# Ledger of designs, part 90: VH-VL binders against q9vpl3

Target 1, 224 residues: q9vpl3
Amino acid sequence: RGKINIQRPKAPHYERARVVAVTQPKYPELPKAKSCFKTRAERTQQQQENPYNEIIAREVRNWLDHSRLVAFFHLSSITADDIFRVRVQLHKQNLHLKSYGSKIIEQAVKNTRYEAIVPLFHSNHCIVFSPDPEKTAALLRIVRRVPQMVLLGGIVEETMLSRNQLVAYAQMPGLHAVQAQLVQTLSQAPGHLIQQLQAHQNSFVQVLDVHAKNQMNEETPKST

## First folded at step 3 (VH-VL)

Design q20 (framework fv_imvotamab_arm2)
Fold by ESMFold2-Fast, scan of step 3:
Structure q20 (fold): chain C 224 residues (1-224), chain A 120 residues (1-120), chain B 112 residues (1-112)
Amino acid sequence: as target 1 above (224 residues)
Amino acid sequence: EVQLVQSGAEVKKPGESLKISCKGSGYSFTRYWIGWVRQMPGKGLEWMGIIYPGDSDTRYSPSFQGQVTISADKSITTAYLQWSSLKASDTAMYYCARLDYGDYEPFDYWGQGTLVTVSS
Amino acid sequence: DIVMTQTPLSSPVTLGQPASISCRSSQSLVHSDGNTYLSWLQQRPGQPPRLLIYKISNRFSGVPDRFSGSGAGTDFTLKISRVEAEDVGVYYCMQATQFPYTFGGGTKVEIK
């Protein structure tokens, strides 16, 4: 996956391909002109002026407003075929896997009760929506077999839950009134929940980074 | 499973009004856009407009703005395309299709099409 | 509006041989989010269009792996590695980067 693998032996074809790619003629003005013309601020401003961002944000808002179960995941590198199979399994349980850019999510939740979730989406992510909160257990069973998807937390019956609280909810009886009462009891401080969700995201990123470095140096890394 | 079923073929005279339908099933109707596409006999596809049934937000291609009306009734999961006064140039196959901007899968599922013939 | 141009207009191929369709846009299809919203549709005779590929190279559900998409910026290609009888039809490229959506003029694939 990385551009350079120190342990990889050099092959004539590989070295030739690299040289050809580097020396390949490009239009002199086009790439630099575009980079010089559009600063980060100008690109951000153009994004805010894009009508498609408003259309997508409206879609996200509607999913949030009408889903009784929303689960947030960190998404590691996964093939299109693999994510498609997961999406099909989820769909059979009325679970809808969606992916949106962080700016779209921010635009969708701005000035809403869910504004605090924005920091969760600074890295690769996806969201699962469902009108049926009893499908939380099915969701967790499916995702447990997909190591590229790591649960960060969620929203159940309009209440924000940490990963551990969502797992606890999945283990509760299927009685609607009892589940609603327990969800309210488990979830007390939104600030604390957001802090936990951010910590889980950071911990996961650290674990992946350490594991990746160990895998690059050793075949069987010890103590991760 | 996901299906869009359109109304049957229509034969009309110039000046008559017409309303054709596209009924969605097997998915959450209010969470996806419905788009309308025209295909004139022997010609390619032309995008007409879209509607979000959840709040009836409607957007038209400049070529069709003011010439057709797109609407939806979420209680019966049906979208509509309507003409107040048909012209011979409206003779075409009309398709509805579902759009998902979240996954950027535009026109992922299509209706079977409604043939509209306007006699001149 | 973004203009989409397809070549060739028709592609007669021998059964089992590859086919290639080109699509060019009048403007870059790279969205502000870094993604490129270029799709390919197939329309078999007497049938509605069907989504084949989205975001340049992602194959839609149920689409055989003999179909592949590639490209960047303004130049895109749809390839069929080995054309089968059921692949006869008209193929369209479409952009969803900018409102309004626009389609290419279509390429007819037919068996010789």
Scores: ipSAE 0.149, ipTM 0.600, lowest interface PAE 5.8, mean pLDDT 78

Design q21 (framework fv_imvotamab_arm2)
Fold by ESMFold2-Fast, scan of step 3:
Structure q21 (fold): chain C 224 residues (1-224), chain A 120 residues (1-120), chain B 112 residues (1-112)
Amino acid sequence: as target 1 above (224 residues)
Amino acid sequence: EVQLVQSGAEVKKPGESLKISCKGSGYSFTYYWIGWVRQMPGKGLEWMGIIYPGDSDTRYSPSFQGQVTISADKSITTAYLQWSSLKASDTAMYYCARLDYGDYEPFDYWGQGTLVTVSS
Amino acid sequence: DIVMTQTPLSSPVTLGQPASISCRSSQSLVHSDGNTYLSWLQQRPGQPPRLLIYKISNRFSGVPDRFSGSGAGTDFTLKISRVEAEDVGVYYCMQATQFPYTFGGGTKVEIK
């Protein structure tokens, strides 16, 4: 925060430029007075547009976009050493434990299909990301040993799942079998490809159990 | 050490209710499934069902669905197997076993067994 | 349900001689996670079952090395290299790949 430690023995190039910029005095001429002034509400709104928060929010969106498995946890009081051990164990399975403030999460998912997760982050929380949805079972095994982490739900292949649905998914066939099932449903109704793709984007859970959904009726022939 | 301790032997008449228990100790009770196994006199082993004490998620073998109720009380680290109305065919030794479904070592520890005798 | 067929029904063995028990499943026991959840249990007279072998060939803690498991797919074997007096009892194979879990009929190992 506006404080510069110039006594560090090695300063990165970007910090050196920053130190030079703030230590060299320059008195700019003020712009001509405008016809109106910012109100307190407008100044509060400008303060809410923090560039730092947007940078971190973009990082969160990048994790969401590149992860096929996202799991949400309530996090009870835990020591730094204990959470570090959990993070290392998860990392060995290509599972990445991240913690972000609720305001940053809200900003990251605002106007996205994931906006519904915001209420999950009103208390202490953490998120586990992975590019591999087949690691759901490994994730649940690891966190079973960590009573401070309570599973709330997750996102698998862009579909929001409750805690029970995510537990059920962990017991299902691997991704290849699920994808084969999806390919079969697409192949059975070539004329309805657009409708199936739109339905898939809205709910992948329906594909995980085709017998529980009216997908067979969606493929009804045009002729009798 | 890990232990599962079951309630004592029971002698009942047909039509009576019964609830037997399996108390876990030496481990985090809510982290493991508890399964129930029946062994009729002179016969082999049969799976009845399993429960996850952390959220009471319960699954029954089809042959036992509707015949028994499996429950757990995590505050006293105890799982239960219950009959609303016993039949003579329920005469058997009943075992509980710890399961870590999806992990490397399922059904690793067993209770000592509860003998249930149902006769008129 | 997966049916587990176990042979022989009884195996009378001389002390120090090997014993072999076979288990066959009606369906492949390979789980979607790539593991095969085939286990072997020992039940001594008047005692509860105890785990001997899990995932085909892995010995449980405290199980003597004279016990070994092998097999794949639908055919599995439990071998005792040198039977000791304490090995008398009934042995069961069990699958936990698919619910409901199912047991073999049991093999009684007894001394001749």
Scores: ipSAE 0.000, ipTM 0.405, lowest interface PAE 15.9, mean pLDDT 74

Design q22 (framework fv_imvotamab_arm2)
Fold by ESMFold2-Fast, scan of step 3:
Structure q22 (fold): chain C 224 residues (1-224), chain A 120 residues (1-120), chain B 112 residues (1-112)
Amino acid sequence: as target 1 above (224 residues)
Amino acid sequence: EVQLVQSGAEVKKPGESLKISCKGSGYSFTSHWIGWVRQMPGKGLEWMGIIYPGDSDTRYSPSFQGQVTISADKSITTAYLQWSSLKASDTAMYYCARLDYGDYEPFDYWGQGTLVTVSS
Amino acid sequence: DIVMTQTPLSSPVTLGQPASISCRSSQSLVHSDGNTYLSWLQQRPGQPPRLLIYKISNRFSGVPDRFSGSGAGTDFTLKISRVEAEDVGVYYCMQATQFPYTFGGGTKVEIK
């Protein structure tokens, strides 16, 4: 005979249960279902009232206020040992890799000039801080070897910069006047950076999906 | 290399004042909390308090509030633990340790300890 | 205060045998940021404490892979897959989710 295809029909008891549910009288919603999840506003207020959360938020604010270089990264899955090695390399250049929860960052930057960075932290993230903006080039060289870290943008001398603007800053000579002029020029379009960074995050998710599919289609890795 | 180096052992009489130190190196001192931990002879670890050297914000364990003072001098990257009047019950090993919620966990690097002996 | 309870109080083991230490907290250690700030420390005789494990299961740099941490909610475990002579010492769990920070009472690991 021909090939046998096994196809299982749906279980009859499910259909009976659905019919019974539809014919049952309506009752008020169970309050416990709504109490299982706190709203974002309720969590935010509870965190602001918690003195312990404020201690961690103070760390974030101190890093932001006393760092002349801040770089934001999307962070893919990485082992504790691998990230420790990256931290050691960065530390030798006076670059400090930090990871804080999104809610702590939101609490720390709310009502500050840094509030615009909050959308960057909806996914897994990390931040690199330094008092020395001349270390931007060293930062990008080190991070190039870490595929799990993808640059989103940063803040240099209190000016928000996109990924491309930060790369441009890293390539400038160390003359203070030239660097100051570049930062001023790059900051010319207020509010545009956040839109660019949000678009980059959306594009990055799409690129990751395409990249994963393309890696499966490639027969062999090529080394030139 | 991250290092915390503590001052040497102290032998004191009850009623005397004392200030012990913990010098940090190899990291951003003003951007990490420093904690103090007591270990009485033959006993476990007790958290005493923490200080954020960048702004000198201090938080104490309720058991140690008013018994000790924690301070820091960021110009020489040194944290301090101080008693105005020592008691025999203060005899213990005292450790300093670094913490930062943005790195790993509280108390990732520890000093070698300072033994304080208070006897008549 | 969150109370941290460790069992056993002492654990004599033969070299090469596994050892397991349990830690129970009186309250959940999950922080509002989603992290669980549960750590394990090792203190060898005459030495300061050393961080072994952070956030339940992550090994600190330089810590041998024979050490592993696990747990959820209020119950946590530190395992040593094959105890070596250098593992002699007192092991402490600690929490940093809530003030005041608190430590377990310690478990002494000894070689027979």
Scores: ipSAE 0.197, ipTM 0.604, lowest interface PAE 4.7, mean pLDDT 79

Design q23 (framework fv_imvotamab_arm2)
Fold by ESMFold2-Fast, scan of step 3:
Structure q23 (fold): chain C 224 residues (1-224), chain A 120 residues (1-120), chain B 112 residues (1-112)
Amino acid sequence: as target 1 above (224 residues)
Amino acid sequence: EVQLVQSGAEVKKPGESLKISCKGSGYSFTSYWIGWVRQMPGKGLEWMGIIYPDDSDTRYSPSFQGQVTISADKSITTAYLQWSSLKASDTAMYYCARLDYGDYEPFDYWGQGTLVTVSS
Amino acid sequence: DIVMTQTPLSSPVTLGQPASISCRSSQSLVHSDGNTYLSWLQQRPGQPPRLLIYKISNRFSGVPDRFSGSGAGTDFTLKISRVEAEDVGVYYCMQATQFPYTFGGGTKVEIK
């Protein structure tokens, strides 16, 4: 039914590329030499439509379509060994940690109901996917011990939730009907969901700044 | 909402086996650790061990390693504490408690306790 | 194992007066994540323990404002600003910074 693969979705990429090459359109010769020139912006736009990026974007859409739980995190500097250990713990709970470039995420969610998440991914980030929304509490338990990963928000049963709403969901009973109603209730305060998610990210930065300033004030004697 | 309900009091003789239970309700049982705490009559609290019900990952206090077995059955949202052979020194009140958001969190919700009396 | 030492062993107090309980750990309770996992529990006669305070100073849901926690490193205090009759019981500190988790010996709060 709605199963997601840990591995990249299989696609007949070689077959597709071959077909495209054979069916190249025949262009009429242009009398105007200048008509063949393109600006830097136009060339960049064509490069952004790279078939490789579209294939990865389709992989991201597949994860979104087949996951009933999606959680978004800001990711601070973390070692490869530390992130690997986190990934192993998450996998144990059928939680799949993925990292994608911001442009690929934008391409994946463009013209979808999830387009509003794009601003969350302008800095270093990662996403956790699961087919089981009851794993939200397990996810938060594991990530709580990883200070480099800061929860920004998520999607549960196709409904976007702020950090606080997702934390509230994690505290609720495991009965699916009750959880579905809770998700609907929590999502009824639409207002500034993206602003709320970005506020958490900004609050994290402010907390670090305040902490650093407090450490300096404590350790550095006043010269006055 | 969140409740942990423990099995009733037990009276046993030394050498007998025993299994007591702790049933969770009102929350996602498989998403939280369940811990066991012993309180001997007129004494303080002692940490025994903890289990994560979803995968039965179990950790024991060194003082209780090999003395008891902790297990869980997630299909009926129940955790267990078991002795293969009881001793008179096992006479105590036994509590189960839930840990929120991981094994570094405090015991936020407690069961009512199961009194175990072991005497000849 | 981290050893938790509580003082006093008993604290007879007059209704409406403040009470203070101290807890000292044999090692620093600062975890590698920067948090200090020091909690306070209350056990009323014949009842299971109840969480009062977690991470030194955070009050658990439903716990009255008269309870407050403070401290750092190895030295921690629980204060009851105005003791009420319902506050009679034994109070325990516990640490969850390092496995195995350990409890203090307990402090009995009584009305004199």
Scores: ipSAE 0.000, ipTM 0.430, lowest interface PAE 16.1, mean pLDDT 75

Design q24 (framework fv_imvotamab_arm2)
Fold by ESMFold2-Fast, scan of step 3:
Structure q24 (fold): chain C 224 residues (1-224), chain A 120 residues (1-120), chain B 112 residues (1-112)
Amino acid sequence: as target 1 above (224 residues)
Amino acid sequence: EVQLVQSGAEVKKPGESLKISCKGSGYSFTSYWIGWVRQMPGKGLEWMGIIYPGDSETRYSPSFQGQVTISADKSITTAYLQWSSLKASDTAMYYCARLDYGDYEPFDYWGQGTLVTVSS
Amino acid sequence: DIVMTQTPLSSPVTLGQPASISCRSSQSLVHSDGNTYLSWLQQRPGQPPRLLIYKISNRFSGVPDRFSGSGAGTDFTLKISRVEAEDVGVYYCMQATQFPYTFGGGTKVEIK
């Protein structure tokens, strides 16, 4: 906290335009084609109307209805190039990074089980969608390298999870473990014959899950 | 167990093409980056580039951009390092190594190395 | 590119004595996520490199506790508390904070 001499500014005027004031990069820059994504992203954010909002709100509801994994993030300042790289990396894992205005999200989730998420979107935010809940571990692995994205929570198999619960889910041995927990909760009621029948069902489900998991694990590593 | 097994030693003449390999086993090959490292005789380690086999995304060190091609074939869990025209200065030991960005353990497992000798 | 400078170039050490290797980077190695991706590798004669330490001070699986790493920002140290005969080799620091990844020039540890 010293005196600032405004009468003799030596610094270049800050115009909030792209100002090159420092040493040029000495490494290769992104191709011109990739730079076009920045301009389109900027234009897309500027034109939201009520009819447009209704169309986009329907798109959001479609993503929510058809995704078995939804993760919510706070998004701090990040360059268009950096977010594009994250989108590409996520897309390779069938994870779809989307950004929507707060009012659009409110309209999309109003009168649904997910209405409670609205307060999460009153600041900068983004959402990742996937039809495959087993990609939760891959998602968290990827976003560890993106400090601008802070996990707030999510929805897995239509169940709202806090940040800690979602992290715990990602560390589970596989989908059959989550199913086993559900079966255990349902079978906790007393009843010798019912428990035996559920044990047989659980064993059968585990066999199917192990077979499916072995096929999937050849493409996706187990949680670390 | 995790293993990276590299192809055998090569002896070539300047101007010849060469493709050496690094086969991964004991892990999900498409979920980890593979890096290539050069070590010239009696010299230190130089990082050449990395590839993500799941989609063949490559990144090259500026010193090696345009000098080599890195590729991978996920169907046989094998990464490749290729020269279109070898030079005597390419004589070196070449290592492949696995990199996991998610766990932040750079180059945790290494291949045994492939010695490439280029002489006239 | 980040330049990594190691000292000394060689370190002759008596068995059972400590050895210390320094690594300095031309730029801070603190990533935007707050982590520092500085690793140490060991290369024994005729063998491929082996990861010893990652993120400054974390020992990789199977690495003896006589190896320790420390440092911050641009100045890092690898210490061997009591050098054993099997510790003979060349030690490299490397950074993975910024692409392209870069190695130090190496420090040869040998018994005298």
Scores: ipSAE 0.000, ipTM 0.433, lowest interface PAE 13.7, mean pLDDT 75

